# Miniprotein binders against q93zb6: the designs that were tried, part 11

Target 1, 365 residues: q93zb6
Amino acid sequence: SSSSSDPLLVKAAKGQAISRPPAWMMRQAGRYMAVYQKLAKKHPSFRERSENTDLIVEISLQPWQAFRPDGVIIFSDILTPLPAFGVPFDIEEVKGPVIQSPIRTEEDMKRLHPIDFEKLQFVGDSLKILRREVGEHAAVLGFVGAPWTIATYIVEGGTTRTYTVIKNMCHTAPDVLRALLSHLTKAITEYVVYQVEHGAHCIQIFDSWGGQLTPEMWERWSKPYIEEIIHAVKKRCPDTPIVFYINGNGGLLERMKGTGADVIGLDWTVDMADGRRRLGSEVSVQGNVDPAYLFSPLPALTEEIERVVKCAGPKGHILNLGHGVLVGTPEEAVAHFFETARNLDYQTLFQNHVPAEKAEPELVV

## First folded at step 5 (miniprotein)

Design m17F
Fold by ESMFold2-Fast, scan of step 5:
Structure m17F (fold): chain B 365 residues (1-365), chain A 81 residues (1-81)
Amino acid sequence: as target 1 above (365 residues)
Amino acid sequence: SPEEIKKLIEEAKRLLFEAKKLAEQGDYEKALELVQKAIEIATKALELAKEAGDPELILEAKFLIWLAELLQYEIEKKLKE
């Protein structure tokens, strides 16, 4: 149960009574902000920026200082925990993340070890500082990649366009892939608990590459491991909500609900009202304004935000974009998004309790 | 009492869950019947919650009515071909 002192975002995640939806953005800190660009010029290594406590804190707080969102997510990378359990990587300017020694065989698996938090102290320290700085005003969010998504990076050797190695392993080396996914499940569970114990109010699980599987294959190769993580975390951290997001999740909503997550994040291609109808009363939702709407005139952005909120319903909604903030997004539009969210009032919006999809606006051309 | 209101809320949830399953199986007529019963029960829960002045129970009842109306709209659309 949530106390009255919990942040607005935590109350929304738990489906509790609140006056308005909380709001935050995926990729909240980043290149769309002038202050980030200036800092990145002084500290050009992404690994330096994501592995130095002072820089992590400064970057994570840049959108907080500018926009006062209801959530502050730690600036980090999905691959950050990998070296701590035996998978070193580098980030190259053109190629992005590179894993020099991919894991694809039983012999390769011998390099893996239990997660070593001495190598991740900068994460724990950063979360403690963020909790101290904003915890009375906003929720601190941690995050982690799901086992399928992390395994994809590991076996492919970095970013992939084809998913050839991991998809072939499903058919030709399933026992090796299961062993890898099981190891990742343990490491990820410990990493989530570590983030909660060091200050995160809420955790988001990203299975970004899960959308590359058919629903039946996702249910076989991703869902069981995510479910195991969520069940283990809920036993150890029962008051911490878990948000679950997959890019391209329209065909997976009911299966995602089955993982035990508190909040299902909808991508921008899912109709919010359809998503709510399909998910029912047992979970909250997050999203799902198209990031491209941040390039529209401000009144049109306000109208779209209100439409999405009305489709999500009078409780259990964390307002967000359906994907991360795009490079080149005007900072004025981001400020307007958060100001619009703060000025919403559920009593006013739902005085007639009718979903937006039934209130058909006249076609404008 | 709060216990009576919670019982009505749980019954409305059960009916909505059953209606959703029937709609997914293509039994739209039976699904519509259960959705309408869920709205009736959730509306009674809302009236009692307002009398009790319990904001969380008021919100829960309102949400279930809203969700039931959303499902009703989809079922009625399917029944019209």
Scores: ipSAE 0.217, ipTM 0.722, lowest interface PAE 5.5, mean pLDDT 90

Design m17L
Fold by ESMFold2-Fast, scan of step 5:
Structure m17L (fold): chain B 365 residues (1-365), chain A 81 residues (1-81)
Amino acid sequence: as target 1 above (365 residues)
Amino acid sequence: SPEEIKKLIEEAKRLLLEAKKLAEQGDYEKALELVQKAIEIATKALELAKEAGDPELILEAKFLIWLAELLQYEIEKKLKE
């Protein structure tokens, strides 16, 4: 049957019966790995590493070869699609992402054009190779930034700690901001579909900066555009689950559920049991081990993984960190995380989690 | 029958959603009544699913009971305040 061919992570995202939670990590490939550091010394430009098919494939597969996670996310940047629709950027060693020509006015908006996939062939080609290499053993994940998060980079000119320009535009230039968000929504929708058509089993939407809005402002400036993307993608790619993650999302869980995403990613500051209770039976969850636990003794890490899994319940859970893997994380701890996940068994963990069986009184016979 | 079991599962889901809404409104006593009824109905669904030998329905019923347990714990904690 076709559903039996789905990788473990896709089955979990759909809430199907499985024997254990699948596991992967945000920022899975990177500087914590010695093999990545060696490659980065030979190819020091981050844009070269994220825009060359051979390098993307090699880097994306480094953690899969070493640790065998249940998900392989394409090595890329959330800004990667931007030049393809008219927003060039650079990545500088100290400053990080820089957009030298921010968009803040109606005149600036004239630089935007429909997304040109000829400029993104390295993404499509990389996904096809990753899909072939992992087969059905692991899920290939694509990803994209949400319109608010991408607009924040474009409007601010790069990384921001204050969000001053975009927050002021909500009040001083709301029509310009709405027009930008609408253009981004169309480009992002096409980019998600492109990734699915080229091999992604699953897509994660990052609204990394959405947590900087009050719930009311997020409902106004982010949620409608995310809903539009999810609705459009579900119509064109109905079998592809969508994971939705916001940094600092404790106050937004119910609103995130309202977007139509299949899986809600929980930030590490959210108690998993509380998050599960608030989200209910209609969605799956992802997360949310604190990345700092990877620096703890291995038995303590095992206990925390088991605690999170028990709080997430016997179905619909993708085990992950509550945030990206940290620089300096020991590779031994990452190996232990994935080994622990592979050795979990839902039947064993949930033997006594049926209240009726546990609480049934002994009858006098 | 699978149809009867699915009806019980959907009723348990409806009761849990209603209980959650009542708890959000601060009506913890009514929320507790509905969550307890949801557990009762989901438990019946579990018994029937086990008799039918349907692993997907067994999992769904077990999940709903587990979820109801989390909600019940929070409601009972609020009622003690």
Scores: ipSAE 0.353, ipTM 0.791, lowest interface PAE 4.3, mean pLDDT 90

Design m17W
Fold by ESMFold2-Fast, scan of step 5:
Structure m17W (fold): chain B 365 residues (1-365), chain A 81 residues (1-81)
Amino acid sequence: as target 1 above (365 residues)
Amino acid sequence: SPEEIKKLIEEAKRLLWEAKKLAEQGDYEKALELVQKAIEIATKALELAKEAGDPELILEAKFLIWLAELLQYEIEKKLKE
């Protein structure tokens, strides 16, 4: 009845009292769904699918129509905002993402300009429609890549196996790299605010390539820019929670908490109870069921979901996978995951208020 | 009263934060003492929250007890090493 009521996912992100964990999945819309595969055959260009409002909305709503998750993330690409601030790209079916004109020198930097939202109206329009369609039942999520991750694509010219160009720039052109990261920080901040103003309840920041840095290098080349983004966004959009995720970086949890993010996403290799202990009561957690469990028998999947939830605690948990949905994942398993989440009850699960790790060593058998 | 319960919850949080700092510094014996105090205070907050019938405060007190017990388990494990 109150128009000020937050969706379940937003309440969880803020650590508020709730009856069960909300659930959504990274890479929620995609190739594992038959309906997506049919649409992709009719519209084979990924850029067409990610830059056409009608297609973005249709694709984003496919998992919501099928599974009723507590979060609906806009179907988009991490590179989508790049042309709007001067970095053209394409996505080739075989080669993947290609940046035609990498930025590596002070001269190359002259191509960059402030972000032009006239080139991104399809994002804003799509978010408005998604908010209208699902906003009373689910949180709408936007997302963005962190400055280090985006810079890696830009300077490498696309996907890289070695990260040689950007790592070399840390030593041979650090002033150019700092200038690039600063420009990206401003563009990313504006893009996050734009997504919030057009309907996103929550934003996830992906630093996918941050895991390629040592902790010391991540603190030098990534963390400060993420902190700047989060601080600026919280000043302009104080009610919007920020989720922060790095793939493969259990060693960075405390440093990730230090960014000021409301929710820290745990990779599937991190033990949830250990992650929760390390992060404490000041932040919420997201994750972290192994995506491979979706190939297990349904009773085993139920047990794993309940185990993860019990380890995350009775509040401040957004149930998710520890990584994106894998190609070939059975749709029945995804449906079961969300049904299991909806049927959980914190009151029932935490009657005895004992962590799973502590309970097992005390068993008499 | 809700105000008294919230004060106990804040005190338990403060003790738990101090215990975590001590554990990170390797002072497991003092960390354990503060964790035990946090459990005592959070348990009192839980009793009062149940009497008040406040589901939000009940869940918050239960969460702090759960988190304190999780930290206690880790401290005890390291003391055995």
Scores: ipSAE 0.068, ipTM 0.633, lowest interface PAE 6.7, mean pLDDT 89

Design m17Y
Fold by ESMFold2-Fast, scan of step 5:
Structure m17Y (fold): chain B 365 residues (1-365), chain A 81 residues (1-81)
Amino acid sequence: as target 1 above (365 residues)
Amino acid sequence: SPEEIKKLIEEAKRLLYEAKKLAEQGDYEKALELVQKAIEIATKALELAKEAGDPELILEAKFLIWLAELLQYEIEKKLKE
């Protein structure tokens, strides 16, 4: 069921009539902002910043105070829920995330347990505060990693460039990997519902490492678990749209649509018009301005935003970058991005319709 | 009636889905025929939606016409190659 009181972003996710595209950015709060850098120097532990309610709220609200985006995503980490179901981790300054005791065998699986929300109260409390602070003006977004992406961290022991351990398990220990993915599917489903119950208007699922699989392997090892999560969440939280994003997703768009997600996020390498054509009328899209355009002159950024919006069509579009905000991005460019989005008008942009390909920037040699 | 307009919208969607499948299979001539039929049906849905004054149905019909034109452009490009 649709409500007229829904935030602009939720209406766009549902493909409802609106006057302009809503806008937010992946990695919206972060190191490109001077206020974040200053706070991080006072609180140098990333885990402290992502697991303390007051800090989570302060950081999540920094871009909202500065730029007034249409979405406010909770400041958190993809690994945040892991200790709550039996997988402790640390974040080291140079190495990043480290899982000291990876799970690779049936014996290792005994450490897993159902998700314990007493260990995640800071997430629920933060979402309640964010909903109170901005919920009448912007959508509050929660997020979660997909089972394949989370399993990759757990099995590899942290970040990986080769994915050899998890890919090898697909062949040498498939029953163990299926058991892990099933446990993660249950924990992730409960975590999504928890976020919605505590204030999230919308949830984004990130399958960041799914793009490293061939389409056939992704269909086998990732898609079914994502479908299960989406089905369960839709049944329990029917008014909450789900956005699904994979980095490097050009080869997977039709398969991503098949998961039942309301919104498919396009990465920066996908042509928006091609993506829209391939996905059709049954889903909304998110994205996909190249984050590198934020380093261009402001008029060029305006032109690219308008081009992307025209390619996405007059409904069902959440304007975003095709990837997270890069470190060193000028804050003025981010402000310009959101102001440009607020000043767009669908009626004006689509008064005389021109096919999106004809509206592409001219190449000048 | 809203039911009649929704029926036309669903038929246009079905035709666009079939056209996309034919284009993926390389049957661009049949895909173009279905896209053109989808435009005709979506245009009729738009006219009825405007008469009914239903902004949601107007937007849905306009979107389908836009999407069909986008697909038509790509199919025509492939046929000229």
Scores: ipSAE 0.285, ipTM 0.763, lowest interface PAE 5.0, mean pLDDT 90

Design m20L
Fold by ESMFold2-Fast, scan of step 5:
Structure m20L (fold): chain B 365 residues (1-365), chain A 81 residues (1-81)
Amino acid sequence: as target 1 above (365 residues)
Amino acid sequence: SPEEIKKLIEEAKRLLEEALKLAEQGDYEKALELVQKAIEIATKALELAKEAGDPELILEAKFLIWLAELLQYEIEKKLKE
């Protein structure tokens, strides 16, 4: 086992003894950075930026060069693997993702095929370069969308706020939806393994649209497929920790724990101490500083970071935001966040072994 | 000795997970009993880990005591309601 040589983030994910929490941010590379905005003006197509090896590497490394986070996530899109198994898409500047031919019937599913990694070489090549560039100083993260979230894009034909077509299929065409989810589960499993084999230290599964389901519906239509992915990946890549995140996950924490993920990412609306109590001793946690805190005075941001860390406990914590970094976030605040994380010391923070009090709920006006 | 300490840590973890399951079912009295037993066992593991000078086992035992105290506070609050 390479456990002693693992990056800090991997050790935290495995619940191993470490001196401080590792830190990274969801949407780490992006529009809040001046260097990203300049590159995006030169290369305005998001699909070009997410499918060209040189651009992926440059963008992924922008926050690492500026801030030295403990994790470097590959710059990519949740839909990137879709064309490789038979689902073409486009990303339009105003509309966002568009699926040219939605899948809603058994006949539509005949277009699906096993994943073709020749079409995803830019992902594998980018991961290899990122692994080489960060060396022993950071963990490289890959990611993938969960089957429910991916199926929602495919069935709806793009982004939706109503989820009308997929929710209707749960009742009117459940066998078709189950067959689609099963195919996606196989493709996603292979894509996760591919990312690990090409350099990812850690994988995050995003079930972004899973939070739009009731807990009972999520347990029926999402959880079993995620369990299958995690089980298969752990058999083939036993040393690779899996982080599982859902937007708006407060009602789902215990069910998320049941998937077999190593780390549960907490949404910013969840009290960290409460989340820790509910999740118990068998999993690690990620998060969950409110991204809005990055607009606060720096001393207030420091206090919030320390509060979250104290509530997460002296091990098994990957410090992160509870959601992606927001457009317009000051780069100085991001720099401060990572500097604060580097200067934390578990021995000092937990010298009295006293759990932090639950924070007062934020007043909703 | 490190293997004996690890066995105590494993037992404390098992008791905490069982206590959490009982608390979810509303059996706060039995959950509290198991949490208190977990604190007792984890405290013994901590003492042995300190004697052994093993920093990983010390931190693991401290974490379990910390987590058990968080759960104990919530269970005691529920029993008073």
Scores: ipSAE 0.457, ipTM 0.832, lowest interface PAE 2.8, mean pLDDT 90

Design m20M
Fold by ESMFold2-Fast, scan of step 5:
Structure m20M (fold): chain B 365 residues (1-365), chain A 81 residues (1-81)
Amino acid sequence: as target 1 above (365 residues)
Amino acid sequence: SPEEIKKLIEEAKRLLEEAMKLAEQGDYEKALELVQKAIEIATKALELAKEAGDPELILEAKFLIWLAELLQYEIEKKLKE
């Protein structure tokens, strides 16, 4: 909902006046936390952990209880909605996600059907509980994979390092790939609306594998479907900000802005000031502290957080890492990150209303 | 009035957007002219917003000046290469 009662993160996403940047982390719930490791030993199936309401809620709230981030993202998997529209999957501990029957032909497409939310009730129930538990103290975030990223899993049969099958389909089976992407676009749109209607304040779209495309190929095979999703969601859920993130997005920032997303997430390889200049005044930014800084001495982490905030500007910034939190990250560093964000003050940081001096870093050592 | 201030803010935004396009095309001299004009207009908007005591408009104008200064820094750097 809009107005002064919106959580800090939602106000930042909308570019409204606030006293400090809100902060949350991609992958903030998970393996770096001792409490998560203990729970995962008791419930070793990742699908059980991501498809059981009580476990989803418990895991999603672990970082909230420990660190009080300004955002609480539902613990889930980007493949979670897939069985609900005809694509079963398994998660194997060594290989990760596997799709035993990939979709690569017109015949394979016959397995797809409209999304069935009776199979996703655990998502809606979890969001309702999270919204109640955090109240007005944090924003609840839902998320979804972009059509290109989801199609990559489906046609590759799981995780891939080469993207050979889907890239070849762009040339050898473009009609099949377009039909798949169109079906995914409709299912993803409905899934985003479902998450908003059940409690999400904000939605992040992950096109994690979009960065593996050239800008021209991304414009052809990913951007139009993301634009369709954002346009449809904004019509049905006009008060809900959309954050858009691509891993390796340095070459795509201007094109990402063109999707209609409210917030563009910068990966850690993008200079925040450069990203801000290129994106202009019409969108907010998220990020982009290098996750590796969480292994630095705490004063160095504080200095980097302040540098990023000063480069992002006095409004429209959601402080985050430029990528998900890494396994082995010290919990003390995560706590320090959120405490540092809470102690920032825009009036103090931008007292002179001049951009911080930018030394050109030379990181060749 | 707030409407007059908003018109100045929108004009500054338009000039910055055009400056970014020109800079991307390598026309740094023209981009710099538009950035400088955007700073002038945003500064006028800031002065009027302060007189009106409107914190949202003050922040909007300050942000545009801040963004224009970032763009100016990069354009001037390219012109010196």
Scores: ipSAE 0.494, ipTM 0.854, lowest interface PAE 2.9, mean pLDDT 90

Design m20R
Fold by ESMFold2-Fast, scan of step 5:
Structure m20R (fold): chain B 365 residues (1-365), chain A 81 residues (1-81)
Amino acid sequence: as target 1 above (365 residues)
Amino acid sequence: SPEEIKKLIEEAKRLLEEARKLAEQGDYEKALELVQKAIEIATKALELAKEAGDPELILEAKFLIWLAELLQYEIEKKLKE
């Protein structure tokens, strides 16, 4: 057969035999890179950088050109699809994202409409170019925010430290919040499918603010909508693995597994071996090197990477950080991380794991 | 046969998932029994997968043994408490 093989990252997501863990980093394109800082100075609007096809492609490819990660995630913002279904936003230099007309009432919800992909053509075009440029060597990743996380931005009017409006809506306006989450679920499902159809090999769902909920509240207000998205996407795009990540997810791992995601991203505070034990055999894992280790001496970083990989097991692991790359991270450390990942070998790392095996090579990629 | 090996792998997975749930509930003695059964069945699957020369089945059986040993370590640690 002349059918092309899945990229290493996709094989890992599916728990298939591979010679080493693939590696990529959340926020791998960005401010820690000198080339990004230079481009951002020339194009100071974040929305210009995240909504112009040429700039999206250039920025997304900066870490690929420098470090050759196994995954290339589209440079975008979690809020990017919002105007396409009726929620305009701005990104201000100091304040960050601002939604000047939050949705909090039934009247406000009349502004919502089905997602309009004519307004998101720059996403589809960028994914097609990325797939063409790196698809033979690396997986192209798309991403989306979960309904709870997106709803929090919309009702709070931007970033929040207190979650006061959305948490109050759970008690005082639950019908409005359920209607908003339902609309977001439909729009997000279509946006995921759109990204897959335009070149994404893999999709990551971020429920960044889901970790601020108690497990019971998360199961009520977030989990059902994520399950609906994953079920619908799997039906329409059965070959596309879904990675699910929540920051601060230590208390939610078993519940996250229940969503139907192929890969659970572990926060940097979770012990990888405990995470694997708790998640069982039915899912793959992503992560979870502490981003702070990138400030350590390179030999210490190598040792930590090897420790995490050994704790994740001989299959079903996408090596990543447990959180996004921090501003000020040395580019040398990022290069070392990816070089270390490329030089790992599962046969060598797990040679002594099962004594009955006599250390004979049996793993095939 | 590949079908027989896959059935053993699925049985080991079921036992391991049940053991995990029992351990979460604090029933460590029953969890340990199921973990040991899962290792036994996964080891048989590994033996057959090696004879068949199927690298995917060999990896799956090895992974289940690895995961079962990880769970066994935690269960035995809890039983000592």
Scores: ipSAE 0.501, ipTM 0.852, lowest interface PAE 2.9, mean pLDDT 90

Design m20Y
Fold by ESMFold2-Fast, scan of step 5:
Structure m20Y (fold): chain B 365 residues (1-365), chain A 81 residues (1-81)
Amino acid sequence: as target 1 above (365 residues)
Amino acid sequence: SPEEIKKLIEEAKRLLEEAYKLAEQGDYEKALELVQKAIEIATKALELAKEAGDPELILEAKFLIWLAELLQYEIEKKLKE
């Protein structure tokens, strides 16, 4: 059966019986690793590192070689697909990502075109290599930004602290914003399918800036486009699980469940037991160890991992951090996190532990 | 039969979703009634799944019981406030 051949992470995403939770980390490859820092000094351009097949593969495999996580996510940027549908960007030394020609008017919209995968061959080629190298032992993950999050970069011209332009467009240029979001929905759907066709076992959708909306505004300006993407992808790639993550998602969990995603990623500020209770039995969960715990003594990290796993339940859990790995995180702590995950056993954890005992820890010892 | 067990599992899921909504609305006593009924039905599904020797249905029923117990604990805590 296809389910019997699936990687551990895919089985967890589908809520199937497994012996332990699979584990991976958001921002898994990066600056906390000495080998990455050395490579970045030799290849200082982030665009070079994220758009060269050999470098993408080497970087993506650095945490695999060091730690053997259950998921290997392609090293890439959320803005990577943008030039392929008419939105060029650059990464400036001090400013970070910059979109030189923001889209804010009906005239600006004329620059958009259907996604051109000839400009994204390095993504497809990298995924094929990653699938070949680790596919028997780990899930290969692709990812994409949600339409609202991507639109925010495009209309703001890069990173933003205030979200002034896009929030103003909701009121002063709603037809332009809807047209942009619709175009992004089509491009993102095609990009997800492209990643699956080239080797991704699983896709994570990031709506990082969706957390800046009220629930009513998110329901209006983000949720419908995410639902459309998930529905279209499920129709074309029915066996591929979709993980959905929003930073600061505590107020949105029930609405996120409504998108049709297989797995809801919980932010580090959400209590796992509370999140699990609110999401119910229809979806799996991912997360949500506070990244700051990686700076704790190793026994304390083990205890926190076990606490989170016990609160997530005996099925449908992908162990992760509730946010990306922080710069300066000790590599020893990351190694310990993955070793702890590999040594977990659901039979041991749940046969000898009742839900009530683990859900409410004693406040006085 | 597997079909009968699946219907019990779906009914337990329905009751848990309804109990959660009632709890969020502050109707803790009705929520508790529904969560207890969900545990009862899920326990029956578990017994039938064990008799049928179906590992997937056993796991699903056990998970629903576990989830219902989490919700019951929170509702009972709110009722004591």
Scores: ipSAE 0.388, ipTM 0.811, lowest interface PAE 3.7, mean pLDDT 90

Design m24L
Fold by ESMFold2-Fast, scan of step 5:
Structure m24L (fold): chain B 365 residues (1-365), chain A 81 residues (1-81)
Amino acid sequence: as target 1 above (365 residues)
Amino acid sequence: SPEEIKKLIEEAKRLLEEAKKLALQGDYEKALELVQKAIEIATKALELAKEAGDPELILEAKFLIWLAELLQYEIEKKLKE
């Protein structure tokens, strides 16, 4: 498509001229919405909800119907593609995600195979329907976990607090870990391309547990695989922007822009002006309103949204929270967030080049 | 020409990246000199982009000036410490 026909969010990701920042929220279809809670009671299995096309579509569109965000992310799980390349999992009510047969040895690696998209048809079908339903009014987002984050689930056997097994493998079985990360990189690349081919305008890569690594360890064990994915996707899907997000990413920002991602998502603990200075002109940014501000009085929320937008600059900003929407968030506050974003005007906000940080004086040359 | 304007924009970007490195090393006075030079070059790019009537190049130049001013503000605060 031409730049004039791209959705607002895609134009922002590419740093193109637009009148306001687009806005969406990570974990849009969350437990904070009454309609989701009712659906989850009727369909209590998370795997049923994330692997049934009708349910995926219904859930993904709940925020769209209620709030009309500029982006609609497919309702799915970071582990959803795993069975398609040989890693079965379940989601247990008490323990959460469980991988019954972790991969930790060369012998375990023999269970892996190339990704089988016949097992992921519900993802492709859902993306096609979402693309049709939102029309010209929003971007459809797909997403995927980074190889380090997915490998951590696989070798730990599920959610981990210590990262003991994967960190131990860095020292005691580095060849096995490298082989696993390489296999995941190939499967993830194919999964990203599959999502784009089936309707995603934009892809977000989550390296949720990359933030648990020192910058040197992340450079060694995560960054090269993410770079490989981005490079391969850019060759096959050159018009699709890639957003890269790590929870707790304050120490990694400069290294994250080195991956080739179009947009760097900032964690809520990063000062937006500081993040913008550190990232420079080469990338766009996403975020990063503190999700806790959704519990503030509405005028305070408006003021914080405007502050973040002014700190992000007059282009290349996708307004978002710095983290997922929190349980108990008032739906009225979410509605206000999106209405505030729609009423912003870059020309008005940047007419005088006011200092991005809290204090005056004005930055004028 | 668009090529000439793009060269000015790329030079200003290079100067800002060098200024950031100097600021991280504590060389705030030299960093400030490079930021000011980047603003001068980006301002020339903006004038040429306006003459060319290219909205994307106008936006790039304006953004770069904004970013340089943001970095200048931080450097000035450090120099006052």
Scores: ipSAE 0.459, ipTM 0.838, lowest interface PAE 3.1, mean pLDDT 89

